# Ledger of designs, part 16: VHH binders against FERM domain-containing protein 4A (FRMD4A)

Target 1, 303 residues: FERM domain-containing protein 4A (FRMD4A), of Homo sapiens (Human) (q9p2q2r20to322)
Amino acid sequence: RRCQVHLLDDRKLELLVQPKLLAKELLDLVASHFNLKEKEYFGIAFTDETGHLNWLQLDRRVLEHDFPKKSGPVVLYFCVRFYIESISYLKDNATIELFFLNAKSCIYKELIDVDSEVVFELASYILQEAKGDFSSNEVVRSDLKKLPALPTQALKEHPSLAYCEDRVIEHYKKLNGQTRGQAIVNYMSIVESLPTYGVHYYAVKDKQGIPWWLGLSYKGIFQYDYHDKVKPRKIFQWRQLENLYFREKKFSVEVHDPRRASVTRRTFGHSGIAVHTWYACPALIKSIWAMAISQHQFYLDRK
Key: E = the ipSAE of ESMFold2; O = the ipSAE of OpenDDE; V2 = 0.75 times the mean of E and O plus 0.25 times the DockQ between their complexes.

## First folded at step 4 (VHH)

Design k05 (framework vhh_etentamig_d1; at its last look DockQ between E and O 0.01; V2 from the best seeds 0.00; counts 0 for: pae E 23.4 > 2, unsure alone 63.1 < 65, placed apart)
Fold by OpenDDE, look of step 4:
Structure k05 (fold): chain B 303 residues (1-303), chain A 125 residues (1-125)
Amino acid sequence: as target 1 above (303 residues)
Amino acid sequence: EVQLLESGGGLVQPGGSLRLSCAASGFTFSIYAMSWVRQAPGKGPEWVSGISGSGGDTYYADSVKGRFTISRDNSKNTLYLQMNSLRAEDTAVYYCAKDTFTYKIGDTEYVFDYRGQGTLVTVSS
């Protein structure tokens, strides 16, 4: 089956995927295009009919996944799957660059909540990374149009494009002398400080039918108000997790909580466990569970 | 602060009946499943019965099925346990417990956020 893999550097790989090709093998192939050694942070994903990003399971065949029934090639995305608190922990420059590209993409696509002024600052780093030192207002304005530096929402929040550009220029002028690497590091430093960075969000409901966002990240599982993805209402750190399981439309997390007690039908007295459950369609629940399990494993592997 | 206060316990003869009550406060009562658990002298605690937040679903331990009835009045923030055909083996301290999880089938473990101080039920001739 024809597949198109979108890479983080905006390249597209056209592939004829054979029935026996493993997702892991596909990842390896894609990784080779970047000389990527630290593949463990990355994955291949596709968007389902609802717009949800689904990760390929590495141990499964690529074509075993439920791709949308659309005409044309299957569109796949090479992205960071498992985030890290700081790129400083990464070993290779290639990996760092990909994290940067991933972050840049996420910001531009408005997957990360960012204040406009921060966007402008980030945009300046994108310019510094891509173009070097400030040259002129005219050149910067031209370059900004060509770079994925200004998300639409940021532009809409201000009176004019010129205003936004001027703000970017103001920041950009301050970056004189920064190397490409410095620009990347500084960019990521800002992005990594954003509360929505590195969070995979899932729309769920609780047992009362109230909608929530469930966020999976390197920090754990967070529950957010449906209207506020920035401030979590509940935090379940990975170290607190005892069990993750799903059934049909239910995803459940068991965590250590010394204030809570557990009871079975036969026995009472097991203290320290709390169970939290969220609801969604079976496909999404499975996706959540799969990501949670993999993320948890990732956490364990890094201990 | 979550508070659960059990009442209604006492001495009753075998075959008799008691009705336990639990007054809940400090949380939105109607959205939480509630349970009764008991602990007999010299024995570990035992789950007795559970009820969904809405009251639409009820669950019982095999030992009390057909004899006990759990109910709730969400307007009064009160949980009830009607105990009929009481037996000596029903002698225990009964606790009201706030559940966090939906009920499972079989040997499923229930998670409780809080429990009360309990009320003593003694079944003796």
Scores: ipSAE 0.000, ipTM 0.209, lowest interface PAE 12.2, mean pLDDT 89
Fold by ESMFold2, look of step 4:
Structure k05 (fold): chain B 303 residues (1-303), chain A 125 residues (1-125)
Amino acid sequence: as target 1 above (303 residues)
Amino acid sequence: EVQLLESGGGLVQPGGSLRLSCAASGFTFSIYAMSWVRQAPGKGPEWVSGISGSGGDTYYADSVKGRFTISRDNSKNTLYLQMNSLRAEDTAVYYCAKDTFTYKIGDTEYVFDYRGQGTLVTVSS
């Protein structure tokens, strides 16, 4: 079956995938194009028919995944699956550069909510990384048209493109003398501080039907008010988990609550065990469970 | 295991100064952002200040900006909070926290990860 793997540097690999090809083997092939050794942070994803990302399971055959019933090649994405607190934990520059490319893509494609003043500062680091020191306003304006620096929503919030470009230039002039590597580190420092970066969000409901966001990340499972994906209401760290399970439309976690007196919640049966449950359609619940198991295993592997 | 030990609290008059210390162990200190969080009697925790792993970026709550200075010594695995121009409203137990999110932009409230026993700061005449 014909597959198109979108890479982080805007290239696409066109492949004829044989039925026996494992997802791990596809990941290895893609990783070889980047000399990537730290493959544990990355995965191959596709968008299902409901618009949600699903990840290829590395021990399974590529063509045994439930791809959308659309004409044309299977569209796959090579991207960061397992985020970390800081790129300072990464051993290789190749890995750091891929995290940088992934972050630029997320910001440019408006996959996360970013204040436009932050966008302008981030764009200055993109210029410093790609082009070096500021030379002239005219060069910057030309370069910004060629680089994935200014997402459409940021442009729409302001009276003109020139206004936005001037704000970027203001930041960029302050960067003279920064190396390419320092620009990448500074860019990533800002992005890593964004509360929505690195969080996999799922729309769920509680038992009463109240909508929430459930966020999964390297830190654990976060519950957010539906109108506020930034400030979590509850945090369930991976180290607190006793059990994860799902059944049809239900996803549940069992956690040890060492501070039960400080949290006014009922415990489920045994003293010191608290159960938290969320509801969504079966396909989404399976995706939540799969991500939770994968993130928990990643946490254990790095412990 | 992550361990954090706060010290340097005490009784001080309004307008006075104190320097808090936090000895950290059980993790690679220089990689992680750190925060100070305080809790006044009968109130919930309040984030006070944060610092990046390298120490290059510092952040402050509006209530302490210009009066408090956060710093770190990565060679000694120690976090500091210099508190100047202390007010009665600064009375609280102060905790250092291994912060997995940093304050950088806007009014976002951060959830801290780990904290120690704390050190009591009392500001009274």
Scores: ipSAE 0.000, ipTM 0.100, lowest interface PAE 23.4, mean pLDDT 81
ESMFold2 (binder alone), look of step 4: mean pLDDT 78; pTM 0.780

Design m01 (framework vhh_7uia_1; at its last look DockQ between E and O 0.71; V2 from the best seeds 0.00; counts 0 for: pae E 4.1 > 2)
Fold by OpenDDE, look of step 4:
Structure m01 (fold): chain B 303 residues (1-303), chain A 127 residues (1-127)
Amino acid sequence: as target 1 above (303 residues)
Amino acid sequence: QLQLVETGGGLVKPGGSLRLSCVVSGFTFSSYAMAWVRQAPGKELEWVSSISGSGGSTYYEDSVKGRFTISTDNAKNTLYLQMSSLKPEDTAVYYCAKSEYSITYKVGGKTYYMDVWGQGTQVTVSS
């Protein structure tokens, strides 16, 4: 089956995927295009009919995944799957660059919540990275049009494009002398400080039917108000979790709760377990569960 | 009525093998995770192994990894636990259990949810 893999550097790989090809093998192939050694941070994903990003399971065949029934090639995305607190923990420059590209993409696509002024500052680092030191207002304005530096939302929040550009220029002028590497590091430093960075969000409902966002990250599982992805209402750190379950449209996590001391034959092991449950369509629940367990594994591997 | 019936237990010498069977009635494997849980005398229930209803995912406790194999035969509605290289510490009553969920994943700790249990079968490993 024809597949198109979108890479973080805007290249597209056209592939004919054979039935027996494992997702891991595909990842390896894609990684080779970047000379990427630290593949464990990355994954291949596709968007389902609802717009939800689904990660390929590495141990499964690529074509075993439920791709949208659309004409044409299957569109796949190479991107960071497992985030870390800081790129400083990365060992390879290639990996760092990809994290940078991934971050730029996420910001530009408005997958990360960012204030406009921060966006302008980030844009300045993109310029510094791509073009070097400030040259002139005219050149910068031209370059900004060619770079994915200003998300649409940021532009809409201000009176004019010129205003936005001026703000970017103001920040950009301050960066004189920074190397490409410094620009990348500084860019990521800002992005990594954003509360929505590195969070995989899933739209769910609780038992009462109230909508929530469930966020999976390197920190754990967080529950957010549907209107506020920044401040979590509930935090479940990975170290606090006991078990993960799913059934049909239900995803459940068990956490230790010292206030509860109910142990039955039905529930055995440690006493004091609280169960938290969220609901969504079965496909999404499976996706949540799969990501949760994989993220937890990643957590364990990094200990 | 949901029912689980374990068989295959017995006395075996260290290093020996046993195959436990659990016949399921009243439900299908495909919708639930199944597990083997054991309880040694004076000890707490211990999760041994689990398998997704689809058979695609298996989990094992570290103590049994490489020695035990969990499997299902949907056509026979039977869950199996192949035990090899048995040790005295494997002596326990082994229970077949059905999860309320399609899949269970142990993150940490030792708490598990099972809604249906068999009566158990005694496995004794002794010289």
Scores: ipSAE 0.031, ipTM 0.462, lowest interface PAE 3.1, mean pLDDT 90
Fold by ESMFold2, look of step 4:
Structure m01 (fold): chain B 303 residues (1-303), chain A 127 residues (1-127)
Amino acid sequence: as target 1 above (303 residues)
Amino acid sequence: QLQLVETGGGLVKPGGSLRLSCVVSGFTFSSYAMAWVRQAPGKELEWVSSISGSGGSTYYEDSVKGRFTISTDNAKNTLYLQMSSLKPEDTAVYYCAKSEYSITYKVGGKTYYMDVWGQGTQVTVSS
């Protein structure tokens, strides 16, 4: 079957995938195009029939995944699956550059909420990385039209494109002498400080039908008010979790809470156990389950 | 009425084998995760093994991995624990337990949530 793998550098890898091909083998092939050694942070994703992002399971055959039933090639995405606190933990420059490309894509596609002034500062680092030191206003305005630096929402929040460009130029002029590598580090430092960075969000409901965001990341499992993805209402760090539970339309976490009486029929350990449950359609609950397991395995691998 | 009945316990010498059975009634067996849990005299309950309702995922406590095998026979509504290479440390009452969930994934600790339990069957490993 024909597959199209979208790469982080805007290229597409066109493949005829045989039934025997494992997802791990496909990831290895894609990683080789970048001379990437630190493959553990990356995955290959697809959008399922319900519109939700899913990841290829590396121990399964590519064609055994539930792709949308439509004509044309299967569309796949190579991207960061497992985020970390800081790129300073990464060993190879190739890995750092891929994280940078991934972050630029997330900002440009507005997958991360960012204040306009932060966007302007981020754009200045994109210019420094791609073009070096500031030379003239005219060159910067031309470069900003060609680079994926200014997401549409940042432009719409201000009186003109020229205003936004001027703000970027003001930040950019301060960067004279920064190397490409320093610009990448500074860009990533800002993005890594954003509260929505590295979080996989899922729209869920509680037992009463009240909507929430459930966020999954290397830090754990977070519950957010539906109107506030930034400040979590409940935090379940991996070290606090005892068990995860799955059934059809529900996903649950079990935590130790010494200030809370357990309401379960029977619980081992005899002290302060609480269970928190969320509901969604079966396909989404399966996606949440798969992400939760993979994030916990990643947490253990780093421990 | 929900009922879980364990059988197959007994006295066995170190290195020996036993197969525990848990016959289930009152619910659709394949819809729920099942577990074996044990309690040695004077000690806390200890999770031993669990299996998803579909039978597709099995999980084991580290000290029994490679020696114990959990399985199901849906036609007989029966959960099994095949125990081999038994050690004196395996001496305990073994309970069959039902989760209200299809899959249970252990993150940390020794605490487990199960809603229905059997009466237990004694396993004694002694020379």
Scores: ipSAE 0.170, ipTM 0.610, lowest interface PAE 4.1, mean pLDDT 86
ESMFold2 (binder alone), look of step 4: mean pLDDT 80; pTM 0.832

Design m02 (framework vhh_etentamig_d1; at its last look DockQ between E and O 0.01; V2 from the best seeds 0.00; counts 0 for: pae E 23.4 > 2, unsure alone 64.9 < 65, placed apart)
Fold by ESMFold2, look of step 4:
Structure m02 (fold): chain B 303 residues (1-303), chain A 125 residues (1-125)
Amino acid sequence: as target 1 above (303 residues)
Amino acid sequence: EVQLLESGGGLVQPGGSLRLSCAASGFTFSSYAMSWVRQAPGKGPEWVSGISGSGGDTYYADSVKGRFTISRDNSKNTLYLQMNSLRAEDTAVYYCAKDSGTYRLPSGTYVFDYRGQGTLVTVSS
């Protein structure tokens, strides 16, 4: 079957996938294109029929996944699946560059909410990385039209494109002499400090039907007010995790609660385990559970 | 002050072998990935090989896989490139690079930040 793997630099890899091909082997093939050794941070994703992102299971055959029933090639995406606190922990520059490309894509596609003033600074590092030192306003304005530096929302918030370009130029002029590597590091330092960085968000409801965001990341499981993806209401750290399960429309987390354990010490045999439950359609619940299991395993593997 | 001093180049026949060395100083060598980059006459720089700070992970351009071996000795602050089965197309000046700022981007755009004079390898019958 024909497959089309979208790469992080907007290129596509066209493949004829044989029935025996494992998802791990496909990941290895794509990774070899980038000379990537640190494959553990990356995955191959697809959008299911309900519009939700799913990840290929590395120990399964590619063609055994439930792709949308459409004619044409199966559309797949190579991207970061497992984030870390800082790129300074990565061993290889190839890995760092892919994290940089992934971050640029997330900002440009507006998957991460970021203030437009921060966007202008980030765009200056994109220019320094791609083009080197500032040369002239005219060159910068031309380059910004060609590079994925200014997401649409940032442009809408200001009186003109020229205003936004001038703000970028102000930042860019300060970077004279900065190497490509330093520009990447400075870009990633800002992005890594953003509260929405590295969080996979899912729209869920509680038992009473109240809507929430559930965020899954390397830091744990977070519950957010539906109108505030930045500041969580509840934080469930991976080290507190006792069990994860799902059934149909329900996803549940069982965590050790030190406050309940303290109360339980005052009573005979209460375990001090708290259960938290969220509801969504079965397809989304399955996606949440799969991400939670894989994120938890990633946490355990890093300890 | 970062210093990188390449050595070991020379004239060799096709099929022959050379071992390049790079003496590093002015930084904590074991904390940085290192690379070899080459520049053929009249061409731009080409990344050849890379190695992690610990030496545990090695990487090679497709053009040299199976023929070249990168290694390092962190106790001597020295990077090595063992070059076997040399071909005429391997003729170039070889540079070592502190890997910060030495990348091949997936876009195909390379910007190299290397410090030394390099060592010339000439493969000729």
Scores: ipSAE 0.000, ipTM 0.094, lowest interface PAE 23.4, mean pLDDT 82
Fold by OpenDDE, look of step 4:
Structure m02 (fold): chain B 303 residues (1-303), chain A 125 residues (1-125)
Amino acid sequence: as target 1 above (303 residues)
Amino acid sequence: EVQLLESGGGLVQPGGSLRLSCAASGFTFSSYAMSWVRQAPGKGPEWVSGISGSGGDTYYADSVKGRFTISRDNSKNTLYLQMNSLRAEDTAVYYCAKDSGTYRLPSGTYVFDYRGQGTLVTVSS
């Protein structure tokens, strides 16, 4: 089956995927285009009919995944799957660059919540990275139109494009002398400080039918108010979790609760488990569960 | 009432093999993941292996990986643990446990809703 893989540098790979091709193999192939050694942070994903990003399971065949029934090639995305606290932990420049590209994309696509002024600052780093030192207002304005530096929402919040550009220019002038690498590092430093960075959000409901966001990250599983993805209401750190399971439209986590000591003769291990459950369509629940498992494994691997 | 009954334990020499069985009743067996856990004398409980309800996914502790195989027959409501290349350190009481979930997290502390009475496995020369 024809597949198109969108890469973080805006290249597109067209592939004829054979039935036996594993997702891992596909990842390896894609990674080779970047000379990427640290593949463990990355994944390949597709968007389902609801717009939800689904990650390919590496141990499965690519074509075993439930792709949308659309005419044409299957569109796949190469992205960061497992985030880390800081790019400083990364070993290779290639990996760092990809994290930068990924972040840039996420900001531009408004997947990360960012204040406008921060957006302008970030845009300045994008300019510094791509173009070097400030040259002129006119050139900068032209360049900004060509770079994915200003999300639509940021533009809408201000009186004019010119205003936004001026703000970017103001920040940009301060960056004189910064190398490309410095610009990337500084950009990521800001992005990594954002509360929504590195969080995979899933829309769920509780048993009462109240909507929530479930966020999976390198920190754990967080529950957010549906209208506030920044401040979690509940935090479940990976170290606290005992079990993850799903059934049909239900995703559940078991958390160790030292306050609940009920040991019966039939129980094994430590007493005190609290169960938290969320609901969504079966496909989404499965996606959540799969991501949770993989994210937890990633956590363990880094521990 | 949930019942889990382990069998198949015994004395075996190092390098030997045993097959444990667990007969389950009182719940829809195929709907739940199952686990084997063991407790050696003087040690805390250790998770050994898990299997999903359908049997499609299997999990193993690093200590037994490559030597033990977990399986299940949902038509017989039975869980199995094939233990090969047994070592002295495998000596323990082995318990069949009903897993409330589908994925056991290796957190070091394991809680199960139900477990059997266990079967003793002794590996000794």
Scores: ipSAE 0.087, ipTM 0.495, lowest interface PAE 2.1, mean pLDDT 91
ESMFold2 (binder alone), look of step 4: mean pLDDT 78; pTM 0.791

Design m03 (framework vhh_etentamig_d1; at its last look DockQ between E and O 0.47; V2 from the best seeds 0.00; counts 0 for: pae E 17.6 > 2, unsure alone 63.3 < 65)
Fold by OpenDDE, look of step 4:
Structure m03 (fold): chain B 303 residues (1-303), chain A 125 residues (1-125)
Amino acid sequence: as target 1 above (303 residues)
Amino acid sequence: EVQLLESGGGLVQPGGSLRLSCAASGFTFSSYAMSWVRQAPGKGPEWVSGIYGSGGYTYYADSVKGRFTISRDNSKNTLYLQMNSLRAEDTAVYYCAKESVTYKIPSGTYVFDYRGQGTLVTVSS
């Protein structure tokens, strides 16, 4: 089956995927285009009919996944799957660059909540990275139009494009002398400080039918108000979790709770477990669970 | 009714190997995480190993890591534990355990819905 893999550097790979091709193999293939050694942070994903990003399971065949029934090639995305607190922990420059590209993409696509002024600052780093030192207002304005530096929402929040550009220019002028690498690091430093960075969000409901966001990240599983993805209402750190499981339309986590004794199951050692459950369509629940267990595994691997 | 039947236990010398099997029935085997737990004489139960799915996710207690291998055959509804380089401290009754969950987080403590009757492994010279 024909597949198109969108890479973080805006390249597209056209592939004819054979039935036996494993997702891991596909990842390896894609990674090779970047000379990427630290593949563990990355994944291949597709968007389902609802717009939800689904990650390929590495141990499964690519074609075993439920791709949308659309005409044409299957569109796949190469993205950072498992985030880390800081790129400083990364070993290779190639990996760092990809994290940068991923972040840049996420900001531009408004997947990360960012204040406008911060957007302008980030845009300046994008310019510094791509173009080097400030040259002129005219050149910068031209370059900004060509770079994915200003999300639409940021533009809409201000009186004019010129205003936004001027703000970017103001920040950009301050960056004189910064190397490409410095620009990347500084960009990521800002992005990594954003509360929504590195969070995979899922729309769920609780038992009462109240909508929530469930966020999966390197920190754990967080529950957010539906209208506030920044401040979590509940935090479940990975170290607190005992079990992850799903059934049909429900995803559940079991956490250590010394105040509660589990009477329903046989236990060895710890008896205090609290169960938290969220609801969504079966497909989404499965997706949540899959991401949760993989994220947890990632957590364990780094521990 | 959920049934778990362990087999393969026995007497083995230190350094020897055993392969335990657990025949599962009464539930969709492939849908659940499975684990091996053991209980040595005079000790509390100890989680040994866990597996999820088709075998893509396996976990081991530090005490058995590198020596034991958990696997499963979903087509046969069977869980396995290959035990190599057995030590005296591995002497225990080994239980096959069904999780109520689809994914078990290894924590050194264990919660399960069902377990078998166990099979005795004795490592002695």
Scores: ipSAE 0.020, ipTM 0.383, lowest interface PAE 6.3, mean pLDDT 90
Fold by ESMFold2, look of step 4:
Structure m03 (fold): chain B 303 residues (1-303), chain A 125 residues (1-125)
Amino acid sequence: as target 1 above (303 residues)
Amino acid sequence: EVQLLESGGGLVQPGGSLRLSCAASGFTFSSYAMSWVRQAPGKGPEWVSGIYGSGGYTYYADSVKGRFTISRDNSKNTLYLQMNSLRAEDTAVYYCAKESVTYKIPSGTYVFDYRGQGTLVTVSS
């Protein structure tokens, strides 16, 4: 079957995938195009019928996943699956550059909400990385049209494109002499400080039907008011978790409650365990559960 | 009704090998994570190893890593434990267990559903 793997540098790999090909083997093939050694942070994803991103399971065959029924090639995405606190923990420049490309894509595609003044500063680092030092206003305006630097929402919030370009130029002029590597580090430092960075958000409801956001990340599991993805209402750190489970429309976590200090064996209840439950359609619940398990395993592997 | 039938135990010398089997019925075997749990004479239950319903992810207690291998055959509703390099401290009754979720994180707060008599493994010189 024909597959199209979208890469982080806008390239696409066109592949004829054989029925026996494992997802791990496909990841290895894609990683080889970048000389990527630190493959543990990355995965290959697809969009299911519900519009949610699902990740290929490395120990399964690629063609055994439930892709949307379409006559064209299967569309796959190579992207960061597991985020970390800072790129300073990454060992190889190839990995750092892929994280940078991934972050630029997230900002440009508006997957992360970010204030337009922060967008203008980030765009200046994109220019410094791609083009070097500032030369003239006209060159910068031309370059900004060619680079994925200014998301549409940031442009709509201001009187004109020229206004936005002038704000970027103001930041860019200050960067004279900065290397590519310094620009990447400065860009990532800002993005890594954004509260929505590295969070996978899911629209869920509680038992009473009240909507919430559930966020999954390297930091843990977060519950947010539906109108506030930035400040969590509840935080479940990975070290607090005892069990994750799902059934049909239900996803649950079991957390050690410090007020309840007893452990009971061979019962259906656990003394000292608090249970938190959320509801959504079965396909979304399975996606949440799969992400939670994978994020928890990633957390354990780093210990 | 859930039924789990363990077999393959016996007497072996230290350094020997055994393969345990667990025949499962009364539930959709492939939908549940499965575990091996052991109980040595005079001691409480100890979790040994677990495996996802798909068979794609396995995990082990530190005391058995590198020596034991868990596997499953979903077409035969059978769980296996290959036990190599056996030691006297591996002597126990071994039970297979159905987990209540499709993924279970190792911790001190497990709820196991096991109904078999277990299979005795005795390792002695």
Scores: ipSAE 0.000, ipTM 0.150, lowest interface PAE 17.6, mean pLDDT 82
ESMFold2 (binder alone), look of step 4: mean pLDDT 78; pTM 0.791

